# Ledger of designs, part 23: VH-VL binders against Uncharacterized protein At4g17700

Target 1, 164 residues: Uncharacterized protein At4g17700, of Arabidopsis thaliana (Mouse-ear cress) (o23610)
Amino acid sequence: MEEYEFLVRVREAGGFDIEHLMDTKPSSCVIGCREFDNNDDYNAHIVLFARMGIHKYNMIQGTNLQLSCVEKYNYRSPRVYSAFYITLIAKDPDACNSLVTFQTRVVEEGFNMTKLSCNIARPKPGPQENAALPRHSVDLEPVDVFYKGSLPEWPPEDAFNDNI
Below, E stands for the ipSAE of ESMFold2; O stands for the ipSAE of OpenDDE; V2 stands for 0.75 times the mean of E and O plus 0.25 times the DockQ between their complexes.

## First folded at step 9 (VH-VL; framework fv_lutikizumab)

Design t01 (from r04 with heavy chain T58K P61A; at its last look DockQ between E and O 0.29; V2 from the best seeds 0.00; counts 0 for: pae E 3.0 > 2)
Fold by OpenDDE, look of step 9:
Structure t01 (fold): chain C 164 residues (1-164), chain A 118 residues (1-118), chain B 107 residues (1-107)
Amino acid sequence: as target 1 above (164 residues)
Amino acid sequence: EVQLVESGGGVVQPGRSLRLSCSASGFTFSDYAMSWVRQAPGKGLEWVAYIKYDGSNKYYADSVKGRFTISRDNSKNTLFLQMDSLRPEDTGVYFCAREWDYEWFDYWGQGTPVTVSS
Amino acid sequence: DIQMTQSPSSLSASVGDRVTITCRASQGIYDYLTWYQQTPGKAPKLLIYDASTLETGVPSRFSGSGSGTDYTFTISSLQPEDIATYYCQQYYNLPYTFGQGTKLQIT
């Protein structure tokens, strides 16, 4: 399979839940699927990205979802950027602490988190199956000591409006 | 500052060959896929060819397949387009564009004009 | 190949006007859409990618929206420097394909 063909398949799947495609992945494609492991240092930034997605959603929708756990994530990491497709469980305190499966896409440009973008932040589309009880609780404390504190408010849409 | 500068354009007769070059600066050239995009006079944009960051993969539009060859020299920060068996319909401005790996084009050169006429 | 149908082919508006351009794909492209601006004699400039993400340094008066096959590019308040031809482009699949372009003029 050609690289672009595989990418098209991934895109057709929406970027999430692509485990079933991995057997056909060309070796040249830097795409992977991972289950979340709290013991893996590499996953520390995934938690941060998950929080960013939830934060964006909360700011836009006026909700107060809280990260319960990260279930899994897919990634595409060419040399110029890394895109993370994160599936997480969020708790809704406004709905009797009900659990909801949440999806977010976060893109890191550069090697030192110089630019982060989040273009997908939403509850998983489709029939919300009762989200499985989180296997692992996520520490509410920032995983990376360099990113301590609350996330900044999401910029309004007109934040960078040119002075007319 | 990211810069892309095309060269090698000119006027040629049908059936002839031409080699375009694109000199890149201001970024790590070897990290980025590159593409050629052309624009016929007074017309829209047409993707021509793609090359992966290490040159290991190449793709072409059907209109140029078998006639054009995309290549790169990462040591010289240069992208190439070898155009053989040129046709009048190949006439246009040829742009080199930096590509976000199989995604969008974030930087473009100013283009080099190619005219194929008898 | 995925065909991109852009409309209108040309439009004239006044400074301060809201301008809307549409792009329709022949099939779903899952937000893998870019908008470019090209001024006469110049190279295209990236404005929006992933259908709605504004490129760094691009004025906030530019925006993109849409999903599936239908996408929209909007200038909230037209400025004199916005005179250009605008193109949509899908990068969902190869070959990459562009809309026909929209030539924007100021009345």
Scores: ipSAE 0.866, ipTM 0.948, lowest interface PAE 0.5, mean pLDDT 92
Fold by ESMFold2, look of step 9:
Structure t01 (fold): chain C 164 residues (1-164), chain A 118 residues (1-118), chain B 107 residues (1-107)
Amino acid sequence: as target 1 above (164 residues)
Amino acid sequence: EVQLVESGGGVVQPGRSLRLSCSASGFTFSDYAMSWVRQAPGKGLEWVAYIKYDGSNKYYADSVKGRFTISRDNSKNTLFLQMDSLRPEDTGVYFCAREWDYEWFDYWGQGTPVTVSS
Amino acid sequence: DIQMTQSPSSLSASVGDRVTITCRASQGIYDYLTWYQQTPGKAPKLLIYDASTLETGVPSRFSGSGSGTDYTFTISSLQPEDIATYYCQQYYNLPYTFGQGTKLQIT
């Protein structure tokens, strides 16, 4: 399959749920997938991106969703940027701690998080996944000035109280 | 500052050839895919050809397939379009454009005019 | 090939007016759409990508919306420097295709 044809199929699937396509991926495509189970630790990179998506949604919607876990991510990484499609579980304390499957797309331009933007931040559409969906488009460049340069280090989990 | 400068346009008769060049500066040229886009006089934009950052994939509009060849020299930061068997319908301004690898075009050159007549 | 139909082909408006331009694709393009501005005698300039994401440095009076096959570009308060031709372009599939353009004038 030609590289652009595979990319079209990824686009048809929305970028988040592409496992069914990976057996047909041309070797020239720079697309990767990672799925997590309950015993996996997460790299700090993906946790940061997941929290960016949740924070952006909370700001816009006036909610207080909190990250519970990351289920998986897919990424496409041509030489000049990486786009991460992250599926995660968020908890809503204001809705009796209900769990929400949540999707966020984060674009990293350059190395070491020189510029980050969050283009999609939304609860996963349930049975509507087959319909064409508008992507929520939010550019975080002004908000992300802090993330220029080297990647931020997360504090070790036991370095702070759980209030941080 | 990103700059793209096209050259090599001119007036030629049908059936002749031209070679367009696009000199790139202000960014790492070998990291970016590139395209040629043309604009006929008083008309809209038409994509012509694409080349991947390492030259491994090339795609062409049907209107130019078999007649035009896109190429690049990453050591000289230069994109090329070899245009053979030119037709009057190929008349227009030719832009080189930097793209996000099958995505949008974020920087464009000022264009070089090509006229195929007489 | 995906056909992009842009309307109107030309319009005139006053400074401060809200301007709306539409772009219709011949099939769903899943928000893989850009809007470009072309000032006479100059190269196109990217304004909006992903249907609604504003490029860095573009004034906030510009916006994009829509989904599926129907997309809209809006200038919330027209300024004199906005005189240009505006193009939509899909990048969902090759060949990339453009709308025929909308020429915007100030009355």
Scores: ipSAE 0.409, ipTM 0.729, lowest interface PAE 3.0, mean pLDDT 83
ESMFold2 (binder alone), look of step 9: mean pLDDT 93; pTM 0.931

Design t02 (from t01 with heavy chain E103Y; at its last look DockQ between E and O 0.07; V2 from the best seeds 0.00; counts 0 for: pae E 7.5 > 2, placed apart)
Fold by OpenDDE, look of step 9:
Structure t02 (fold): chain C 164 residues (1-164), chain A 118 residues (1-118), chain B 107 residues (1-107)
Amino acid sequence: as target 1 above (164 residues)
Amino acid sequence: EVQLVESGGGVVQPGRSLRLSCSASGFTFSDYAMSWVRQAPGKGLEWVAYIKYDGSNKYYADSVKGRFTISRDNSKNTLFLQMDSLRPEDTGVYFCAREWDYYWFDYWGQGTPVTVSS
Amino acid sequence: DIQMTQSPSSLSASVGDRVTITCRASQGIYDYLTWYQQTPGKAPKLLIYDASTLETGVPSRFSGSGSGTDYTFTISSLQPEDIATYYCQQYYNLPYTFGQGTKLQIT
């Protein structure tokens, strides 16, 4: 399979739940699937990205979803950027702490989080099955000492208006 | 500052060959995929060829497949397009573009003109 | 190949007007869409990628929306410097394909 063909298959799948495609992954594709391991320091930034997705969703929808746990994520990480497709469980305190499977895509440009973008932040499409109880609780404390505090409010549409 | 500068364009007769170059600066050239995109006079944009950051994968538009060869020299920060068996329909401005590895083109050169005519 | 149908082919509007350009893909492209601006004699400039993400340094008056096969590019308040041809491009699959372009003029 050609590299771009594999990427298309990943894209056709929506970028999430691509475990079934990995057996056909060309070696040249820097794509991986991971189950979230809270003990892996590498996953610290994944939690931040997960929170970013939830935060964006909350700001737009007026909800108050809370990150319960990260279930899994897949990534595409060429040299110039990293795209993370994160599946997480969120808790809705406004709905009797019901759990909802949530999906978010976060792209990190550069090597030191020079630019982050989040273009997908939503409950998982389809029948919302009662999410299983999270196996791992997410620490509510800052994942990294360099990222302290709450996420800022999402910029308004005119935040970058350079028109005087 | 990211800069891409194309060169090598000119006027040639059908069936002849031409080699375009694109000199890159202001970024780590070897980390980025690159593409050629062309624009016929008064027309829209047409993707021509793709090359991976290490040159391991190359893709071509059907219109140029078998005639054009994309290559790169990362040690010289230079992208190339070897154009053989040129046709009048190949006439246009050829842009080199920095690509986000099968995503969009974030930087473009100013282009080099290629004219194929009898 | 994925065909990109862009509308309209040409548009004339006044300064301050809201301008809308549409792009329809022959198949779903899953938001793998970018919008470029090209002024005469210049290289295309990236404005929007992933259908709705504004490129750094691009004025906020530019925006993109859509899903599936239908996408929209919007200029909320047209400025004189916005005179250009605009192109949509899908990067969902190879070959990359562009819309035919929309030439925007100011009356």
Scores: ipSAE 0.861, ipTM 0.940, lowest interface PAE 0.6, mean pLDDT 91
Fold by ESMFold2, look of step 9:
Structure t02 (fold): chain C 164 residues (1-164), chain A 118 residues (1-118), chain B 107 residues (1-107)
Amino acid sequence: as target 1 above (164 residues)
Amino acid sequence: EVQLVESGGGVVQPGRSLRLSCSASGFTFSDYAMSWVRQAPGKGLEWVAYIKYDGSNKYYADSVKGRFTISRDNSKNTLFLQMDSLRPEDTGVYFCAREWDYYWFDYWGQGTPVTVSS
Amino acid sequence: DIQMTQSPSSLSASVGDRVTITCRASQGIYDYLTWYQQTPGKAPKLLIYDASTLETGVPSRFSGSGSGTDYTFTISSLQPEDIATYYCQQYYNLPYTFGQGTKLQIT
């Protein structure tokens, strides 16, 4: 299939749940999927991006969700940017530590988090599943090399408003 | 079909300059970041320089910083490496490589040899 | 700079053998790692990205695994065409660095 046709199918699926499409991915298309289990370390960028999405949601909605684990992410890097579609489990302390399946989309322009933006941050639409205990715990120690790059600017306020 | 063709290599004396070119075809060149990677004879790979799709950001390995300049002409689908003050340690095959943010260098040229010797 | 150390530097094996090459980063790189194959006299070819994902068209006998600082490349059943030097590369941060290579020979 043509790269454009595949990308359209990814867009039609919403970007978060695309595993069923991956057997048809053209070699020219830079789209990948990663799922985590109990024995995997997370990518340092993914933890930061997951927290960025939760922070944006908390700030706008007045909530206090906390990252519990990352279930999976998909990424697209078709041009000079990377887009991450992250599915994670958040804990809601204000609802007896109930678990919420949560989605966030974060775009990184450049390397080492030169510019980050978050344009989707929400509980996963549809019925909330009671997620089992996280398969993989969040790494609590910062990654040394991760912090040698440029630190991101927080997204401007209007970017959050336009994307929420 | 994606193609990257390097040219401009040769034999030069230490302290001289050389300009490498990489001609790209089969893809939209202006959408991709590009790198030069070199390989000394019988040795491993060493990243040399990076340039963003629009030329706005450039990065260099410490071993070449201040001596090499990466550039691109998107209207000609061409990547360049200006190599000044060449040293014998710069000897090797120079590859032009296309890159994405997550898996670096998905297409490579066949390389152009550079020899710096007295 | 992130140092990438491959082991072994050279390896001889027979057709059909399982081959394992390891790559250790001097610090965590969080799966921002590729494996390349370089056939003698040719340019490198991308085999695996994101530590474990096969590039399209790469035979399924190739695989990658690992996390943190420790990564493994495996050929499940060695074939004659697999004679090459194999390199890992981190793309977590600049400068992008390669392992020193593992030369694979068939006995």
Scores: ipSAE 0.014, ipTM 0.513, lowest interface PAE 7.5, mean pLDDT 79
ESMFold2 (binder alone), look of step 9: mean pLDDT 93; pTM 0.929

Design t03 (from t01 with heavy chain W100Y; at its last look DockQ between E and O 0.24; V2 from the best seeds 0.00; counts 0 for: pae E 2.6 > 2)
Fold by ESMFold2, look of step 9:
Structure t03 (fold): chain C 164 residues (1-164), chain A 118 residues (1-118), chain B 107 residues (1-107)
Amino acid sequence: as target 1 above (164 residues)
Amino acid sequence: EVQLVESGGGVVQPGRSLRLSCSASGFTFSDYAMSWVRQAPGKGLEWVAYIKYDGSNKYYADSVKGRFTISRDNSKNTLFLQMDSLRPEDTGVYFCAREYDYEWFDYWGQGTPVTVSS
Amino acid sequence: DIQMTQSPSSLSASVGDRVTITCRASQGIYDYLTWYQQTPGKAPKLLIYDASTLETGVPSRFSGSGSGTDYTFTISSLQPEDIATYYCQQYYNLPYTFGQGTKLQIT
């Protein structure tokens, strides 16, 4: 399978649910998947990106979702570019602490988080609707402008325990 | 500052060949895929060819397949387009463009004109 | 190949006007879409990628929106320096394809 053909299949799946494709991945393709369970340690950058998506959604929708845990993420890192498709669980304090499966896409351009942008931040839709759902911002500035002068602190190691 | 400078364009008769060059500076050339894009006089943009950062994958528009060859020399920060069997329909301005490996084109050169006519 | 149908082909507006350009893909392209500005006699300049993300240094009066097959480019308050031809382009699949362009004039 050609590299771009595999990439198109990933894009057709919406980028978040690609585990079924990974056994056909060409070796030249720089795409990876990570799934978590209760025993896994989270990468601190993934927690930051997950919170970034939640905060963007909260600001646009007027909600107060809080990160509970990260279920999985997929990434594509072809040199000075990384895209992360993160599936996480958020808690809604305004709905009796109900849990919401949530998706966010964060893109890092350059090195050491020089430019971060978030272009998907939403509760997980049904499988048929993943590609058709609108992104959450119409006229929102890129997140890189919003965060250029002040990057968030690393979350504490037990941040998910406090949110549970 | 990222710079892309094309050269090698000119006026040629149909059936002849030209070799275009694109000199890159201000970034690590070997980290980026590159494309050639052309624009006929008074017309829109048409993608011509793609090459992966290490040269391992090359793709061509159907209109140029078998006639054009994209290549790169990462030691000289240079992208090339060898254009053989030129046709009047190949007339236009040829741009080199930097991309993030099958993603968007974030920088373009100023272009080099190619005219194929008798 | 994915056809990109851009409209209108040309547009005249006054300084300060809101300008809207549309781009329709022949199939879903999952927000893998850019908008370029081309000033006469110059190379295209990237304005927006991922359908809605502004490139570094692009003024906030430019925006992009849409999903699936239907995408919109907006200039919230037209400025004199915005005289150009605007192109959408999909990068979802090869061959990369462009809309035919929208020539923007200022009255």
Scores: ipSAE 0.489, ipTM 0.767, lowest interface PAE 2.6, mean pLDDT 84
Fold by OpenDDE, look of step 9:
Structure t03 (fold): chain C 164 residues (1-164), chain A 118 residues (1-118), chain B 107 residues (1-107)
Amino acid sequence: as target 1 above (164 residues)
Amino acid sequence: EVQLVESGGGVVQPGRSLRLSCSASGFTFSDYAMSWVRQAPGKGLEWVAYIKYDGSNKYYADSVKGRFTISRDNSKNTLFLQMDSLRPEDTGVYFCAREYDYEWFDYWGQGTPVTVSS
Amino acid sequence: DIQMTQSPSSLSASVGDRVTITCRASQGIYDYLTWYQQTPGKAPKLLIYDASTLETGVPSRFSGSGSGTDYTFTISSLQPEDIATYYCQQYYNLPYTFGQGTKLQIT
């Protein structure tokens, strides 16, 4: 399979839940699927990205979803950027702490987190089956040892645009 | 500042060959895929060819497949387009464009004109 | 190949007007759509990618929306410097394909 063909298949799947495609992945494609492991230091930034997605959604929708756990994530990491497709479980305190499967796409450009973007932040489309109870709660402490505060307000859409 | 500068365009007869170059600066050239996009006089944009950051993969539009060859020299920050068996319909301005891997083009050169006429 | 049908081919508007350009793909492209601006004699400039994400440094009066096969490019308040030809482009699949372009003029 050609590289672009595999990418098309990934795109057709919406970028999430692509485990079934991985057996046909060309070796040259820097795409992977991972189960979340709280013990893996590499996943600290994934939790941060997950929180970013939830934060964006809350700011836009006026909700107060809270990250319960990260279930899994896919990634595409060409040399110029890394895109993370994160599936997480969120709690809705406004709905008796009901659980909702949440999806977010976060893109990191560069190697030092100089530019982060989030273009997908939403409950998983489709019938919202009662999300299974998370096996492991998210430990927020390891997410960022240097920042312990809440996420800042989401910048306006035009915050970084040139003014006339 | 990211800069792309095309060169090598000119006037040639049908059936002849031409080699275009694109000099890149202001970024790590070897990290980016590159494409050629052309624009016939008074017409729209047409993708021509793609090359992966390390040159390991190349793709071509059907209109140029078998006639054009895209290549790159990362040590010289230069992209190339070898155009063989040129046809009048190949006439246009040829742009080199920096590409996110199979994504959009964020930077373009000024273009180099190619005219194929008898 | 995915055909991109862009409309209108040309339009004239006044300074301050809201301008809308549409692009329809022959099949779903899952928001893998870019909008470019090209002024005469110059290279295309990236304005929007992923259908609705504004490129850094692009004025906020530009925006993109849509899903599936139908996408829209909007200039909320047309400025004199916006005289250009605008192109949509899909990068969902190879070959990359562009719309026919929309030539925008100011009356």
Scores: ipSAE 0.861, ipTM 0.947, lowest interface PAE 0.6, mean pLDDT 92
ESMFold2 (binder alone), look of step 9: mean pLDDT 93; pTM 0.930

Design t04 (from t01 with heavy chain W100R; at its last fold request DockQ between E and O 0.34; V2 from the best seeds 0.00; counts 0 for: pae E 2.1 > 2)
Fold by OpenDDE, fold request of step 13:
Order: C-alpha cells, then sequence, then structure tokens
Structure t04 (fold): chain C 164 residues (1-164), chain A 118 residues (1-118), chain B 107 residues (1-107)
C-alpha cells in the first residue's frame, strides 16, 4: 500500500477509529494509535488539547460540558505539525451529569505549542449510546501551570485575518 | 518571508529535455513536501508531481509518468524537475508549490515558462 | 481520478455584488478542498483550505462552505481587486485535481 493510499483510508475513517487500519500502515507513515495513559509523556498535552476541544464546543454551542476522561487518541505527525484525534468522555452538568463521547482534532505546530488549532470539536456522530462510565478521572496535574487555568474565549475564525 | 523561485524554463524541440529548479527560502525546506503544478497557455492548473519532505516518496500525474523525475536537495533548499521526452502538450508555466504533508499548497513560485515546439 | 467540476466557467458582476462559485467532486472528498485565486500573469494564491478555513491575511469577504461532494466559494461584496480566475482543488487523494477555473470579471 502506498503512503497516500493509507492516508486516504485514515481520512475516510475520520481519523478517530482507525485501529483496524494499523496493520496495513506503511512504515513511512507517522501515524499512531494510543490508549490514554497517565504515565504517557504526552498526557499533559493531550489533556490540554481535550480541554481545548471541549472549550471550543462550549463557546460555540453555549454548553457547559466538562472533561471526564480521555479514552484514546490517534496522532499524525509529519515534520511540520502534529495532529491529534482525541476521543474523550464529557460530562454534561446541565443534563443530569449525563456522559457523552466527544471527539476533537487538535493540531500543534512549532515547538512547545507555538500554534494550536482545533477544527473538530463535537459529540461523536451516531447513536448516542450512554457513554461508558469513566474508567479513570482526568489528572490535570501534569498540565503545565500556564495552562491549568481556564482557556480564553474562542476567537472567531477570522481573528487573525488582516483585511489587506 | 517564504519565497519560491523557479528557473530553467525555455524553448525546446519535441523529444528534448529540460531541468527545472526551484530555490526555496524563508522556511525549513526539509520539513515540507513539494509539488510541481503546471498551467498550459490559457488553461487551468494541472498537478504534475509530488515529493515528500525527505524524498522517500514521489508521485506523478499519469500524463508525465515515465518522462518526468522530481527530486530535491535539502542541503541546497532546491527542488528539481527533470523533464525528458518533452511533448508539445507539456508547454506551459511550471510552478513550484510548497505543500504540507499531502495537504494544500500554501505558497507558490512565480513560475517558469516551458515551450515545446518544432 | 477525482473529477472536479467548477461552475460557472466565467461570470461578470458589479462591485459590491455577492458572487458564488460552486465546485462538485465526482466523489466525497471529506472537506479536503482548497480555493485559489490567480490574477493574470501571477502565481496562484491560497485563499481557503479545508473547505472553509480562511488563510491568514485573506479578506473576510471570502468564504467557503460545503461538504461531501458539493462546495461553494463566496465573495460577499465584490471588490475591483478581486478580478481573477478562481480554482478549486481537492487534496483528498492523488492525483490532486483542480476545477477548470472560474474567470471573474467586473462589469
Amino acid sequence: as target 1 above (164 residues)
Amino acid sequence: EVQLVESGGGVVQPGRSLRLSCSASGFTFSDYAMSWVRQAPGKGLEWVAYIKYDGSNKYYADSVKGRFTISRDNSKNTLFLQMDSLRPEDTGVYFCARERDYEWFDYWGQGTPVTVSS
Amino acid sequence: DIQMTQSPSSLSASVGDRVTITCRASQGIYDYLTWYQQTPGKAPKLLIYDASTLETGVPSRFSGSGSGTDYTFTISSLQPEDIATYYCQQYYNLPYTFGQGTKLQIT
């Protein structure tokens, strides 16, 4: 399988549930699937990105979803950026603390989160099955103190566009 | 500032060869995939060839496969397109384009003209 | 190969008008779509990627929308400097393919 063909399959699958494709992954593809682990070096970043996705969604939809736990994340990390496809469980305090499976894609460019973008932030499409009870609580301690606070208001899409 | 400058275009007879170059500056060249895109006179854009950031993968349009070779020298920040067995239908402006890994073209050069005629 | 059908091939509008260009893919391309602007004698310029994301520095009067196979490019208020040919391009799969272009003129 050619590298671009594998990427097409990943894209067709939406990037979140691609475990079944990984056995055919070419070695040249920098794509991986990870189960969330508190001992993972990316734990702090993944939690931050998860929170970013939830925050974006809340700002747009007027909801108050809370991050409960991160279930898994996939990544694609070419040299110019790293994209993270995060599947998480969110709690809705406005709906009797119901749980919802949530998906977010966050792209990190540069070193140390120089540039972050989030183009997917939504409940998982499909029949909303009652999300499984959180297996593990999210540990926010690994997050750098700079990012432990509340995220700022989500900027409009044209916030960085100059009317030249 | 990101800059891409193509060179090497010219007028040649059918069956001849040309080598195009694209000089890149203002960014880490070795981090980006690169493509060639051409435009026939008065026509639209046609993708020609792709090369991965490390040169490990190359892909070509069917119209040029077997005749054109894309390559790069990351130490010199230069992209190349070797064009062999040129045909009149290869006539056009050839653009060098910076590409994120199998994504959009965010920067383009000014192009270099190639004319194949008897 | 994925065919990109762009419509119209040409159009003329007045300053201040809303302009709409459509692009249809022969198959679903999952928002992996770009819009470029090309003025005569110049290189193409990136305007929109991922179907609806404006490139940095691009005026807000430009926008993109759509999903699946059908995508739309819009200029909310046409300006004199917008005279150009516009192209859609899919980067969902290789080979990359472009629409045939839309030549925009101002009357």
Scores: ipSAE 0.882, ipTM 0.960, lowest interface PAE 0.5, mean pLDDT 92
Fold by ESMFold2, look of step 9:
Structure t04 (fold): chain C 164 residues (1-164), chain A 118 residues (1-118), chain B 107 residues (1-107)
Amino acid sequence: as target 1 above (164 residues)
Amino acid sequence: EVQLVESGGGVVQPGRSLRLSCSASGFTFSDYAMSWVRQAPGKGLEWVAYIKYDGSNKYYADSVKGRFTISRDNSKNTLFLQMDSLRPEDTGVYFCARERDYEWFDYWGQGTPVTVSS
Amino acid sequence: DIQMTQSPSSLSASVGDRVTITCRASQGIYDYLTWYQQTPGKAPKLLIYDASTLETGVPSRFSGSGSGTDYTFTISSLQPEDIATYYCQQYYNLPYTFGQGTKLQIT
């Protein structure tokens, strides 16, 4: 399949749930996938990006969703930017602490998070009654502190991963 | 300051060839995909061809497929369009445009006019 | 190919007016849509991408909205420098295709 045709199918799927497409990915395509389980440490600023999406949604909708864990992300890095499609579990205190599957797209331009934007932040469309349990805790370093004051300048990826 | 400067346009007879160049400066040319877009006199915009940042993928509008060839020389920061078997309907202003690999065109050159007429 | 139909093809308005231009795609394009401004004799300039996101440096009087097949471009308070032809473009799939353009004049 041609690279642009694969990209169309990724776009049609919304970018978040693309595992069923990956067997057909052309080798030239710059898309990767990462899933987390209970034993994985999060990597590469993903917790910050997840919290940015939740915060944007909360500010716009007047809600107070809280990040519980990150389930997976997909990324596309065509040289001048990286786009991250993050699937996470949030807790909704206003709905009896129910868990909701949440999606956010964060774009990083430049190295070391010099420009970040969030252009998708939403509860996952479709059945959410089956997202009962988080798969991974977000009891990592307090990323909320960085978000509430200003976006932090994160160390290079290599330096961040040294302590895991 | 991003700059894109097209050249090589002119007046040619049908069936002839023309080569367009686009000189890029003010950004890392080898990080960006590029396209050619044309505009017929008094008409709208039509995408012509795409080339990936490393030249590994090329795509063409059906109206030019088999007649036009897009290429790039990243060492010279130059994009090319070889236009063979030109037809009167290829007449227009040809723009080079920068894109983020199958994304929108964020910078455009000022264009070079091409006229194909008897 | 995805056909993009703009409406109207031309319009005239006064400084300060609210202006709207619509763009309809022949199929869903999932917000993969841009709006360009082309001043007479010049190249197009990007105003809006992802259907609703303003490019850096674009005045806030410009906005975009819509979803699926129907998209709208709005100038909240028309300025004299906004005299141009406006184009929508889908980048959902190749070939990229443009609307036929909307020529905006100020009376």
Scores: ipSAE 0.603, ipTM 0.823, lowest interface PAE 1.8, mean pLDDT 84
ESMFold2 (binder alone), look of step 9: mean pLDDT 93; pTM 0.933
OpenDDE, look of step 9: ipSAE 0.880; ipTM 0.950
ESMFold2, look of step 10: ipSAE 0.576; ipTM 0.814
ESMFold2 (binder alone), look of step 10: mean pLDDT 92; pTM 0.928
OpenDDE, look of step 10: ipSAE 0.866; ipTM 0.953
ESMFold2, fold request of step 13: ipSAE 0.556, 0.489, 0.563; ipTM 0.806, 0.777, 0.808
ESMFold2 (binder alone), fold request of step 13: mean pLDDT 92, 93, 92; pTM 0.929, 0.930, 0.930
OpenDDE, fold request of step 13: ipSAE 0.875, 0.880; ipTM 0.959, 0.958

